# VHH binders against O-glycoside alpha-1,2-mannosyltransferase homolog 6 (omh6): the designs that were tried, part 36

Target 1, 298 residues: O-glycoside alpha-1,2-mannosyltransferase homolog 6 (omh6), of Schizosaccharomyces pombe (q9p4x2)
Amino acid sequence: MYFLILFSSNAELGEVLRTMRSVEDRFNKRFHYPWTFYGMDEFTEYFMSTTSTIASGHCEYGTKGITYTNHLQFILTISYLVHWDLSQVKPLVENNRLYQQRADALAQENLSYVYSPLFHSFQDWVVRSLLYHPQLEYDYVWRIEPGLKLVCEEKKDIFSTFKDSDIVFTNHVCERKHSGIYAMEEAIEEYKILNTQGDFSNIWVYSNNYTYCKYWPFNEILSLKQIRHNQTYTNLINYLLGSGGTYYHRWTESDILSAAFGVLRARANHMESVGFFLNDDVHYCPETIPYTGRCACL
Short names: E, the ipSAE of ESMFold2; O, the ipSAE of OpenDDE; V2, 0.75 times the mean of E and O plus 0.25 times the DockQ between their complexes.

## First folded at step 18 (VHH; framework vhh_enristomig)

Design w3 (from v2 with S53T W106M; at its last look DockQ between E and O 0.56; V2 from the best seeds 0.61)
Fold by ESMFold2, look of step 18:
Structure w3 (fold): chain B 298 residues (1-298), chain A 122 residues (1-122)
Amino acid sequence: as target 1 above (298 residues)
Amino acid sequence: EVQLLESGGGEVQPGGSLRLSCAASGFTFSSYAMSWYRQAPGKQREWVSTITTGGSTYYAESVKGRFTISRDNAKNTLYLQMSSLRAEDTAVYYCTRDFKWRSHDMPKYDYWGQGTLVTVKP
């Protein structure tokens, strides 16, 4: 079991430490679960020594510079990226007329990061890391972003409480469907021709012709046991990744994972007992009576 | 609130050099990756270079070895040192604040400067 913090800067150490102290004080001091850290750049010795001092469990930091090719298949060789590296994915976007045409069309739909190789490659890397990263070999991961503060005392083991879940979510977000999302729905329609198990009419948490809702991943628990070792999950997720939609259609990791959970009727549960702030604002409080002392929602 | 002001463009002979600057304000500069893009007349906008918060650099193949991206976090300034310039480098160059991984805080649109024109004479 791991705690995952994904950040882009050693300079954000202060906020990382505040988040870690909150999670340690409210929960992990009793359980000593390990932390795993990822970033765009190598972590400094100061970052690693400081975070490891605060953690009550073992800390692992994303390794640099190891890339490898996994099992050759009948038609396609798949390369796996252990460390994020923009150089491995930029050939898909440079001097590519189709990519440029799709990016220009998506830009007219009021979307951010449509032209950003950094954004696209990071989305792709996150999903592939959940599938293949060697440092994520535990059964569950709790994804935690800097800025998160727990506001309730969590004396029970949260992982044990939700042990039957494929995903434990805190929020979902609803957005207007862009042309890339229609392309994902079309890709899933084609996938079902060859794969009859799944609920292909129930892709999203909620949707209509104009809007779709998906899981918001900043404070969620995922079953890596299912994502990595259930071939139904790996087949669909790899199909979506293999289409190139993170680049051609501006798919995010939450688009891909939420669609997979929907199609496969994942066991999804709300993290109902765990209250939290995000960026100094209360986003979820399980109690309405503030005097009990378990939660400090205000 | 977010402001990006490019400067340093101009006319130069082939093989010449220019240094572009982008002054940034309205956000915590050191927390974001920063990128340069360019758009030539009659062409679409294309990625040129990215620098991460930790200083790792990435370049489009067409400029690799000739351009150097850098940043000064104390001055909130992004730079692009261009050398060995060619006619095909003629374009308006834009800086942008690139992606900061926070799934909970996705901006609705990208932040671009007005651009600075670089012209490489035949």
Scores: ipSAE 0.640, ipTM 0.859, lowest interface PAE 1.4, mean pLDDT 81
Fold by OpenDDE, look of step 18:
Order: sequence, then C-alpha cells, then structure tokens
Structure w3 (fold): chain B 298 residues (1-298), chain A 122 residues (1-122)
Amino acid sequence: as target 1 above (298 residues)
Amino acid sequence: EVQLLESGGGEVQPGGSLRLSCAASGFTFSSYAMSWYRQAPGKQREWVSTITTGGSTYYAESVKGRFTISRDNAKNTLYLQMSSLRAEDTAVYYCTRDFKWRSHDMPKYDYWGQGTLVTVKP
C-alpha cells in the first residue's frame, strides 16, 4: 500500500489545495492513492470537505495531538503500542537547563527555531510516527508539503518505480550540516560502543558522499516497510531520539532519519523523473531544458 | 523586514495582572505560530507560551492556568494575559515568530522583539 501524506494547518488550506491540484493533475488522478493529512490542530469541516473534493482517492485526517509538555507521554504511548525499549531514552523534557544551554549555543550558530517547542515536537513526532504509528503502516509514503508544485506529467507509477528499484529514500535535497550534526556523529559513535554486535560500518556512506549534507524529507518518498522492519536501523534511531534528538541538538527529521541511511545499504533516488517546485531554493527539473514536453519547468 | 514590538510591561504586585502585546510586521502574521519567551535577570531565556495558526495554545508548566496567549490576525498582534503574577515571573518578555508547519521554510535565524520588562514586587 502506498499513500500521500501532507502535514498542514487549516490556515494553509489555499496552498494545500493548489498542491493537491498539482499532484492530482500531474500524477494521482491516474492512480488514486489516498491522502493522509496531519496537523497540530484538528482540521475543520471546510478543510476536510474541500480537500476531499480535489482528491481522487480516499482522504484521512489525523491530528498530531501532542503538546510540548506531553512529549514524554507520547513516547510512552508509542512504546506501549509497539513495545519500544525505553532504556536508552534520557529524561530530555525534564532537563530544562541543558535544553536551554544547548539551545543558546545553537542559536549562536544562526540556527532557527532552536527554542521552539513546536519545532522540536514536530520533528520528533514525524520521526516516531513514520517508524511506529500504527496508522501509517504502508509500504511507501510520499510526504508532500504545502506549496509543492509538480511540473512534469507523471504517467508511470512513482511508487512502483521506487519499489522495483528497491529505493528506500529520496535524496534530491541536501544542505550543509550544522554543528548539531557533529553531535549526532558523536552519539552514533557512542552507540557503536554500546552495541558492539551491530554492523554500523556504513552508517554514513551516503551522507559523506555529498560534502557533509543532510537529506531533507520533504517531498520525500520513503519505504516505511523497509525502515520499520530493520531492527538495526530502528534501534539506532531510537537511541538518537533518546540521546537529545531535536531538543538538544536541533536535529530535524531529516537528520535523524538519514543518520542510519547507510545501515540499510539501500538505494536512494534523487527524484530524477519527478520535476517539482517548492520555492526558489528548492526545485528540480529533470532536464536542463526548461520544457521537455513531459515537463514544463518555466 | 520582520519586526516585532512588545509592549505592556510594567510593575505589578504579586497576585496582580498584566496584559502584554506584540505588534508584528514584515511577514504574513496569520501564517505563523507565535510564541512568548521570557528571560529573568541572570537566567536563561525560557519558553512561556505558543499559539498556533489554528489557535491551539501551549504553555509552560510554570505559567499554565495563569497566563493566556491569544492573537488577533486582523491587527497582526499577539497577546499575553498574565494573572496571579508571582515574583518569579519577573523577566523581560519577548515575542517571536515560531515554527511554520512547513519544514522547508526555515529562516536563517529567529526573530525577536526588544522585549518588555515585567516586574512583580510588593
């Protein structure tokens, strides 16, 4: 099973509709994959009605349903549901001094949202949801963000293409790692010491190939089946989440998910067949020619 | 340019009330969650409250039940209603533009106002 997932608020309905229209017209009208919406707030009837009208497939609406203060409870809930080992989870929420100190340090490096409970909670929630949330039990997920515009006609099933090629991640967008990533590297090294039976020899194979960049999981296609069922991967991710994660190090979901990318020894795709526009800085046209017939990138 | 201007600070007695305002400009106010932070003398900046674009509100445990965050999108203004004020609430209060739901829309740095001083003393 495949599905499209969109994280959004009610306030972003306009952009959501434009994005959905684009994705439907260019791709999904041929395949009718379901949409799943998640947000911090409960979606309005108007949001649900309008989005359902555009969608060619089934629409599901979920709510994050978590607050900053409830983060620990969320972790416990997930642990209960999936029998997650919490032995490596640090009392992150309760260590306010360390949180603030770390945030201050990161802020000096011109990192945004280091103080934001919403940011931290969202990033953490996304990772945990992708890995453990029972409602997201799919083979592949395509995370689409509001503002996305597809610029190519996609007549082939992108999901099937990914599956046939055994692709686990997309890696079309990279950015330079910040100092928090070095902290992640240290955490991974610590993990290796603690878990001598694991094979982590290739944990940074992909990240190191792109001049120390991270892969961004927006407009991202992920093989949930593969990542969820890889015990080595999930154990490492759990350790990272419990070692400070987004709160202490301002790790994004991209940082966390990509940390163990090499562990899977899986193939990545740069979305070469999919043209898209998110903003002036994040876009891709499959060819250097702006118009290819299939794609119109101008 | 993003601008945030806090106001409404002052001296109050313990148990008193105060309402802070934050005038925002230079961005689409309604598209962003907004937050209040505070920094007491000699202490680190701490999160106080956040209101999302959808109006969901979150509070630090220390202020929960006493403070109320709200927003007026038509006026591009963020508010913090403080009640049952305590000495430990003494701080400079700052408003900030918080995380937008789209993860790829990340600015280079956070935006802060100049802050407004709240002093709670007998």
Scores: ipSAE 0.625, ipTM 0.855, lowest interface PAE 0.8, mean pLDDT 81
ESMFold2 (binder alone), look of step 18: mean pLDDT 81; pTM 0.818

Design w4 (from v1 with H104Y; at its last look DockQ between E and O 0.58; V2 from the best seeds 0.51)
Fold by ESMFold2, look of step 18:
Formats: C-alpha cells, sequence, structure tokens
Structure w4 (fold): chain B 298 residues (1-298), chain A 122 residues (1-122)
C-alpha cells in the first residue's frame, strides 16, 4: 500500500494546489493513491475541501485530533505523536544551560535555527512520525513538498518501478560538516562498537574531512516497511533520537535518516525517469534537447 | 531581503504593561512562524514565545500567563503584549522569522531584528 505525503500549512494553499495539480495530471490521476497532509496547525475546512477536490484518491489530514493506541504503541507520548505540540519539548530547551551553551557554539558555525525550539521539535517530530505515527501505516511514502512541479508524463506506476528499494532519491545535498555532524559520526561509531553483529557501512552518500552529502527529503520515496518494522533501522534511529542530538547538536531529520540509510546499506535507487522543478532554482530533466514530448523541461 | 524592526520598549514600573511590535518585510510573513527572544545584560539569549503561521501560540514557562503573542498578517506585524512585568523581564527583546514547514532548504543564518529594550525598574 502506497501514498503521497505533503508537509504544508494553510497559508500555502495556493502552492499546494499547484503542486497537487501537477502530480495528479502527470501521474496520480491514473493510480489514485491517497494523499496525507501534515502541518503545525489544524487544517481549515477550506484547505481540506479544496485539496480533496483536486485529489483523485482519498485525503487524510494528520494533525486532526485522533488518538491511536495498541500494546506496542501505547506510551505517554502517543498524544505527542498524534497532536504535535511544542510544549511537549520545552523541558529539553527551557532553562537548560547545556542546550544554550551548545546553541551558542553552533551559532558561531553559521547555522540557522540553533536557538529555535520549533525547528528542533519539527525535526524530532518528523522522524518519530515516520517511525510511529498511526496514520502512516503504509509500505511506502512519496514525500512531496509545496513548490514541486512534475514536468514529465509518468504513465507507469512509479511505486511498482521501485518496489524493492529502501529509498528512492532525486538528489543529494553536500554541506560543510558542523560540530553536530562530527558528534553524530561519533555516536554512530559507538553504536557500531556496541552492536558488533551488525552489517555496517559508510554513513554518508559521500564525505571527506570537511564535507558530507546526504539525501534531500523532498520528492523521495521511503520504505516505511523498513523504517517502522525492521528492528535494525528502528534500533539505530531510536539510538540517535535518544541521544538528544536534534536539540543539542541541531541534527535535521535528513541528517538522521540519511545516516541510517547509509550505515545500514539501504537499497538506494535514483528517481531517473521523473523530471521536476522545485522553485526557480532546483530542477531535473531526464531528457536532453531535442525532447520527445514526454517532458516539458523548458 | 528580510527586515525586522522591533519597537515598543521602554521603562516601566513593576507590575506594569508594555506592548512590543515587530514590523516585518522581505518575505511572505503569513507563511512563517514568528518568535520572540530576549537577552538580559550578561545573560544568554533565551526563547520567550512562538506563534505559528496558523496562530497556535507557545510560551516559555517564565512568561506564561503574563505575556501574549499575536500577529496581524494583513499588516505583517508581530506583537508581544507584556503584563505583570517583573525585574527579571528586563532585557533587549528580539523578534525573528522562525521555521517554515520545510525540512530541506535551510537558510545559512538566522534573521534577527535590532531589538527593543525593556527596562523594569527595581
Amino acid sequence: as target 1 above (298 residues)
Amino acid sequence: EVQLLESGGGEVQPGGSLRLSCAASGFTFSSYAMSWYRQAPGKQREWVSTITSGGSTYYAESVKGRFTISRDNAKNTLYLQMSSLRAEDTAVYYCTKDFKWRSYDMPKYDYWGQGTLVTVKP
């Protein structure tokens, strides 16, 4: 079972509709996969009615007040996972001298959002939601963000094409390592030592002493089957989350997920046939001039 | 580019009230969460309050019940209504453009206003 996921807000409705129209016109009108939306605020009736009109499949809105429990998922933080709420993470950042000292140090490394509880909680919530959110009980997710425009006809079912992948990526980004990234590398090396029976590989898509490259978390397909139900994945990801590095080291969800996929030898494939633009400055076209008519890249 | 201008600071007696404003430009104000921070003399910068693009509000425990954050998207303005002020509220108050619901394209640095000084007399 497969679905499309989109992170957005009510204020972005126009951009959301343009993205959905593109994905529906180029792909989903043939397959009717459901859409799942997440946001920091409850979606308005107007947002839900207009997006559901565009969708060819069922729509679900993940910030609604739904409580899900079972023996394996019934914990004190279930409400936190279903009803994201910044107040649940305040104790980690408020009146915490070590957090503040670390944020000051990271700020000197030209990093954004180092002081932002909202940013840290979002990164943490995304990773925990991919692991545990009750509304994401599917095998695969295609992560789509507002601003994405598909530019090629996709007559074949993209999910079927990549059904044996752990991650299907569009591109990766390379950044200078900050002190938090070195801390993640240290944590993973300790994890490897503590788990000598594991089959581990390199952390990043590419790295050297000063640079690391990781998967972009947009226009990518992730196997939730692996992330949620393969204990090898859940053990490492929970080890990283449990360290508090999203708060103390300003780790992003893409840092955590890319590192996990790298070190655990994820079956990674490139989304070669899918042409797209994201905003004015990010694009990929699978064709070169002259075009065949399948793609409208320019 | 992004511009943030705080105003409304001043001197006030204990128990008094002030309303801070932050005029914002250079970005789609309604799409972003907005936050207030403060920095007292000789202290580290601390988070005060956040309001999401959809109007959900969050407060540091030290100001809960006394401060109210709000926004006017038509005027691109963020507000902080401060009441029951205490000596420990003395600080320079900063507004900032906070996180938008995107997880991949991060700005290289944070955007801060110039700050507005709030002094609560002893």
Scores: ipSAE 0.640, ipTM 0.856, lowest interface PAE 1.6, mean pLDDT 81
Fold by OpenDDE, look of step 18:
Structure w4 (fold): chain B 298 residues (1-298), chain A 122 residues (1-122)
Amino acid sequence: as target 1 above (298 residues)
Amino acid sequence: EVQLLESGGGEVQPGGSLRLSCAASGFTFSSYAMSWYRQAPGKQREWVSTITSGGSTYYAESVKGRFTISRDNAKNTLYLQMSSLRAEDTAVYYCTKDFKWRSYDMPKYDYWGQGTLVTVKP
C-alpha cells in the first residue's frame, strides 16, 4: 500500500490545493493513491470538502491532536504500543533547565526554532509516527509539502518503480553541520559502544564529497516496511530520541531519518527523473528530461 | 521585511493583569503560528505560549490558567492576556513568528520583536 501524506494547516488551503492539483495532474490521476492530511488543528469542513474534490483517490484527515504539554503522553502511548524503552526520554523531556540551556547554545549558532515547542514536537512526532503509528501502516509514503509543484509528467508508477528497485527516495539537500549534528555523531558512537552486536559500519551515507548530508523530507518517499522492520535502525532511533533528540539538539526528522539510509544500506534515488519546484532555492529539473518533452521546468 | 512590535508592558502589582500586543507585518500573519517568549534578567529565554494558525493554544506550565494567548488575523495582531501576575513573571516579553512546516528555510523564520517589559512588584 502506498499513500501521499501532507502536513498542513487550514490556513494553507490555497497552497495545498495547488500542490494537489499539480500532483494529480502530473501523476496521481493515473494511479489514484490516497491522500492523508495531518495538522496541528482540526481540519475544517471546507478544507476537507475542497481537497476531497480535487483528489482522485481517497482522502483521510487526521490531526496530531497533541498539545505540547501532552507530548510526553503521546510518547508514552507509542512506547506502550511498541514496548519502547523510555527510561531516558522522560527525564530529558522534563528537564526544562537543560532544554533551555541547550536551546540557548544552539541559538548562538543562528539555528532557527531552537526555542519552539511546535518545532520540536512536530519533528519528534513525525519520526515516531513514521516508525510506529498504526494509521501509517503502508509500504511507502510520499511526504509532500504544501507549495510543491511537479514539473514533469509521471506516467510510470513512482512507488512501484521504487519498490522494484528497493529504493528509498530523499532529496539531496545538504546543509552545513551544526553542533546538533556533531552531537548526533557522538551519540551514535556512544551507542556503538553500548551495542557491540549491531552493524554500524555505515550509518551515514556519503554523497558528492559531503559527509552527513541532510536529506530533505519535504518531498520524500520512504519505505516504511524497511525502516519499521529493521531492528538495528529502530533501536538506534530509540537511543537517539532518548538522548534528547530534537529537544536538546534540534535534530529534524531529516537528520534522524538520514541515519537509517546508511544503516539499512538502502539504495537512494535523488529524484533524477522527477522534476519539482518548491521555492526559489529548492527545485530540481532533470537535465536529460527536457529532450523528451515530458517536463516543463521553465 | 518581517516586523514584530510588542507593546502593553508596564508595572503592575502582584495579582494584577496586563494585556500585551504584538503588531506583525511583512508576512502572511494568518498562515503562521505565533508565540510569546520571555526573558527575565539574568535568566534564559523561555517559551510562554503559542497559538497556531487554526487557533489552538499552548501554554507553559508556569503560566497555564493565568495567561491567555489570542490573535486577530484581520489586524495582524497577537495578544497575551496576563492575569494573576506574579513577581516571577517579571521579564521582557517577545513575540515571534513560529514554526511552519512549509518552507524549511530555517533562517528566514526566526524573527523577534524588540520586546516589552513587564514588571510585577508591590
Scores: ipSAE 0.718, ipTM 0.897, lowest interface PAE 0.7, mean pLDDT 82
ESMFold2 (binder alone), look of step 18: mean pLDDT 80; pTM 0.807
ESMFold2, look of step 19: ipSAE 0.605; ipTM 0.847
ESMFold2 (binder alone), look of step 19: mean pLDDT 80; pTM 0.810
OpenDDE, look of step 19: ipSAE 0.352; ipTM 0.666

Design w5 (from v1 with S103Y; at its last look DockQ between E and O 0.59; V2 from the best seeds 0.00; counts 0 for: grease 25.8 > 24.2)
Fold by OpenDDE, look of step 18:
Structure w5 (fold): chain B 298 residues (1-298), chain A 122 residues (1-122)
Amino acid sequence: as target 1 above (298 residues)
Amino acid sequence: EVQLLESGGGEVQPGGSLRLSCAASGFTFSSYAMSWYRQAPGKQREWVSTITSGGSTYYAESVKGRFTISRDNAKNTLYLQMSSLRAEDTAVYYCTKDFKWRYHDMPKYDYWGQGTLVTVKP
């Protein structure tokens, strides 16, 4: 099973609709994969009605803590596994010197949202949701951000292509390695000492290779089945999350997931077959020629 | 260019009330969560409150029940209504543009205003 996931607010409906239209016209109208929407606030009826109209597949709408009225177990699981309550962040921050020290340092490195409980909670939530959220028990997930535009006609099933090639992860070129990443390396080394039975030999073969980094978790395809069923992977992620890394070190879900990439010895893909435009700085055309028939990258 | 201008600070007695404002420009205000932070003399900057684009509100435990964050999207203005003020609330208060769901909209650095001073003293 495969599905599309989009994180958005009600205020971004316009971009969401344009993105959905693009994805549907270029790809999903042929396959009818379901859409799942997540947001910080409950989605309006207008949001749900309009997005459902564009979608060729089923639409699900979730929000933090309230997403699954029909799945009580999910709410409880998320509440248990993920601290989405921002009220809990303040006490942790107030009583932790490391948080402030690291936050200040990261701010000096021009990293955004280092002080944002919302940001930190989101990163933690995404990672844990991918690992444990019962609604996300799919083989593959395609995370799509508002503003994405597909520029190629995708007649083949992208998910199947990934599966056939045993691709687990989409990666991008690293922009820069901030000090939080070094902290992650240290945390992993510590974990290795504590867990000598784990195989972590390959983790930083990729972590130190900028060609396999993922700092922007946009237009991302992940094999949920593989990551969820790898005990070494999930244990490491839980350790990193439990260490306060998302808060203390400004780790994103991308950082955390990528750190474990080597543990899986998994293949990565740059989505070479998928042309997309997100903004002037973030785009990809599969061909060197802007227009190839299949793709129109101009 | 993103601009944030805080106002409404001043001196108040313990138990008093004060309303802060933050005028925002240079971005689509309604699309972003907004937050208040404060920094007391000799202390580190701390999170106070956040309001999402949809109007969900979150508060630090130290201000919960006393402070109310709100926004007027038509005016591109963020508010912080403070009540039952305490000496420990004395600080420079800052507003900031908070996280949005899309990473490519992330600035290289957080945007802060100049802040507005709140002094709670007898």
Scores: ipSAE 0.622, ipTM 0.856, lowest interface PAE 0.8, mean pLDDT 81
Fold by ESMFold2, look of step 18:
Structure w5 (fold): chain B 298 residues (1-298), chain A 122 residues (1-122)
Amino acid sequence: as target 1 above (298 residues)
Amino acid sequence: EVQLLESGGGEVQPGGSLRLSCAASGFTFSSYAMSWYRQAPGKQREWVSTITSGGSTYYAESVKGRFTISRDNAKNTLYLQMSSLRAEDTAVYYCTKDFKWRYHDMPKYDYWGQGTLVTVKP
């Protein structure tokens, strides 16, 4: 298992350090799990020196343009300007009438970043990294964003507690379905016709005709062993990525992963013992009465 | 309250140059990628350029080599230096706060200011 901080920049160092301090103080000082950092720009020597000093485990630092070699050859960048020569779809945003037409329609549905090539490419890049990135070779990853603070003492190894889980979640979020989400549901119905493995009866945490609920990717643990080594997971996720929906339909990585976990009846467990604040506001506290001394939720 | 104020547009001859500015307030400017977009009358809004918080730059193919995006984090200001302007560059130009991946922090919708008009004479 290792901690993963996505898209940190050198300008965010202070918030990163506060988040790391809480995770180290409350948990990781006893277990020494490594940290991996990804940012849009190269990390400065100061960023790397200060974060590595706080970490009780090994630190690795990624940058833009990381190249993966697997059965499919591709080059990831921060920009839409990278052509993926092995992709079935090259959804270039420039001079692509279908993309532009879809973006305008989605903009009318009150969606952010509909026109942003960086947003779309990052959603795609995150999911591909979870599948293929060589620095993510451990059985589990604990995804953490700056702004998280753990507020309970965790003497037991969280990884050991959830060793058979596919996903360990803190919460889910419910949103109104936009036209891109209906398009994802249609793509999954098409996939179902050609593939019998999976449970396609209820792909979301909860849904009705107008609303769907998906896992919050902030502060979650994922089984990389299941995501990478269960061919049914990789087949479905690659099918969704190959459709170009991150570009044409403004799918987020949370949309894609949550649907895949639903179809495959993932073993999902709540992170019940781990209390946390998000930006100094209580988001979850496992204790409902005056503190026993383990948690500081007030 | 997020505010983005574009300026520096105007009328210019083909092959000419202009420098656009975008004054930003209401958010931590240095933490976000910033982008320029443009929209010609009757056309779809299109991406022009992006600069990351750390200064890495990206350009649409149609403007690469002619436009230069830059930022001054101390002044919370985004710039677009345009040169070798062509008639097809005529548009209203908008600056935007692009994304910072914080899942808990995604906005519901994008902010669009009034923009600044660039007109390249035929």
Scores: ipSAE 0.628, ipTM 0.862, lowest interface PAE 1.7, mean pLDDT 78
ESMFold2 (binder alone), look of step 18: mean pLDDT 80; pTM 0.812

Design w6 (from v2 with S103Q; at its last read DockQ between E and O 0.71; V2 from the best seeds 0.76)
Fold by OpenDDE, fold request of step 20:
Structure w6 (fold): chain B 298 residues (1-298), chain A 122 residues (1-122)
Amino acid sequence: as target 1 above (298 residues)
Amino acid sequence: EVQLLESGGGEVQPGGSLRLSCAASGFTFSSYAMSWYRQAPGKQREWVSTITSGGSTYYAESVKGRFTISRDNAKNTLYLQMSSLRAEDTAVYYCTRDFKWRQHDWPKYDYWGQGTLVTVKP
């Protein structure tokens, strides 16, 4: 089974609805895959009712330690809790002074959220808990951020297509390496001494001495099956998380997973058939129009 | 442009109370989590409290039970009610936009105001 996931808030309802409409109209009306919403706060009844009316499949909602499924006319609370609690920040930081010092250093490198427990906790939670949560036993996930719009008709089952090709991840963005990324590379160099599995010559799919490319979560399909059930992924991810790098080096879930994908040479796809629009700077229009499809590109 | 203006700082006796305000502009205030930080003299900046767009609140252990974070979206203002103040609470207090789950909204760097000084001394 496959599902669509949005990280959102009640305040983003308008964007969520527009995103859902585009995805439903262009793709999901044919397949009726479920939607899952995660948020910092409990979703309002209005949020749940309106999103449920747009979705062609069922909708699930999760926040903090509460998850539930909402269909038209009822709400089902999921028995197994997806818990995210900021109260767990303290145990993850063994040396607060070091954390603060590192945060200052990272701030000087023009990184945002370097002091934010909310940010660090979220990154840790996504990688450590969310992706491995028993409730999320799906083969693939399509992570979509509110505001993204599909602009071309997609008649093929993208999930099945990717599964057939053993694709693990898709789109990527490239950015400058910060000191935390170099620290990750060093950590992985240590890891390889004891681990013969993987290609450690280049831990990123694309990189040089100053830039690296990682998957972009605002429009990304991931193989949860591979991430969850491949021990080689789990071992490396746990090693990185165990170092506290999400705090001390501001590693994001994207950084950690991308490193794992790179080291293990996971198969990637650029979603060439999926046209999308986020803004004037971030958009993609397929060169080949899908059969009997339609596009509304720039 | 994002602007944050902290106010309400001053001198107070141990055990006293103080209410800080943060006036925000240049962004949709109601859609962001907001946080308070503080930096004591010669110390590193530390997280104090966060309030989400939906009103969920989080506190550092050192201020839990004594500080209360709140917001008025109609006024684009963040508040920090401080009670039972201690000498160790002496610091410059800053407000900032906090983390949004949407990655495409991530700024290149954090935005800070000038801060407001809180001094707790006899």
Scores: ipSAE 0.842, ipTM 0.954, lowest interface PAE 0.6, mean pLDDT 85
Fold by ESMFold2, last read:
Structure w6 (fold): chain B 298 residues (1-298), chain A 122 residues (1-122)
Amino acid sequence: as target 1 above (298 residues)
Amino acid sequence: EVQLLESGGGEVQPGGSLRLSCAASGFTFSSYAMSWYRQAPGKQREWVSTITSGGSTYYAESVKGRFTISRDNAKNTLYLQMSSLRAEDTAVYYCTRDFKWRQHDWPKYDYWGQGTLVTVKP
């Protein structure tokens, strides 16, 4: 019912093992939830044998051997999801003056990866995979990244506190709006006009003229069953993807998902009990006073 | 501090070959995808080729079959073998550290080398 997702490369095995050890020791050794790994390249036998030995649950790696025979309007997209392939972005980035002009403008706004087909393709691939990847037909996923270290003992099953109506369980981060974010806000206003029967709310967790706050994706639980099988979510998300904003406006998957969750009034909860470090620079600790010993948050 | 230094450019006859190198330092080279871009005078920077950390390669349609990207992780060096060169390949070529599938380690801006000029003679 519940699964852990990690995006990684073979070269990151050391970080992956440290992250898995932390999650296993603090939580998963009691629950044995499976792990699913995705990367740009096929995982080596060493990566798979090492990670599966540490995991207390079943491990799955990429989808290189899956045959898909579904008759969908997006057949090319399905093949792309099963085996990520940068070739699908070539028509959007080659000999495309609008793409290049937007990239040049965004580069002046203190943003990285604005010229990168790889970056844009990954953001697009993640969103489409969460909606449609055949390997991810689960009810809930916990998204974890290499470099994450749980610092609190989690004896209760975190998934058991997730209500049936809950869509996302995470926290938020605030960033300065770039011109692409204004373009997303405009696209969503157009969507609302086209869909007057919808029940729409504010786009962001918080925003003003210069700042927006969104859900961070590197320690996040999502209800795939409600997102994948609810046309209210898939219609808006596909509208945003279809606009090309991941390429023309440097939209990230967290921009798209957070905007959709906000506009569609997704029930969101905060991970108040889950303390973690992320490369020692991004962390959260729920315990201050009195100290109970559940967390090691120096 | 991320450093990238392209080399190997120069003048070449049409149909000729050239090998570009990019020496990298200041980061874990093997964990990042690496890419080549080029910029001709008066034109915008365009993507040429990408190689993933695991060695999968991708090419712009205009160079496919003529250029080969490769990497040597032991030497922290990226290569671009260019063959059957044509006038439209005349450009400054840049290497860059490309995206690593990650949501939390993004640099504030992209890292580019100084570029190396390739000129295909008339």
Scores: ipSAE 0.724, ipTM 0.897, lowest interface PAE 1.2, mean pLDDT 81
ESMFold2, look of step 18: ipSAE 0.671; ipTM 0.873
ESMFold2 (binder alone), look of step 18: mean pLDDT 81; pTM 0.815
OpenDDE, look of step 18: ipSAE 0.697; ipTM 0.894
ESMFold2, look of step 19: ipSAE 0.695; ipTM 0.882
ESMFold2 (binder alone), look of step 19: mean pLDDT 80; pTM 0.811
OpenDDE, look of step 19: ipSAE 0.686; ipTM 0.888
ESMFold2, fold request of step 20: ipSAE 0.721, 0.647, 0.696; ipTM 0.895, 0.866, 0.889
ESMFold2 (binder alone), fold request of step 20: mean pLDDT 80, 81, 80; pTM 0.811, 0.813, 0.808
OpenDDE, fold request of step 20: ipSAE 0.838, 0.815; ipTM 0.949, 0.945
ESMFold2, last read: ipSAE 0.668, 0.617; ipTM 0.872, 0.846
ESMFold2 (binder alone), last read: mean pLDDT 80, 80, 80; pTM 0.809, 0.813, 0.814
OpenDDE, last read: ipSAE 0.821, 0.782, 0.799; ipTM 0.952, 0.936, 0.944

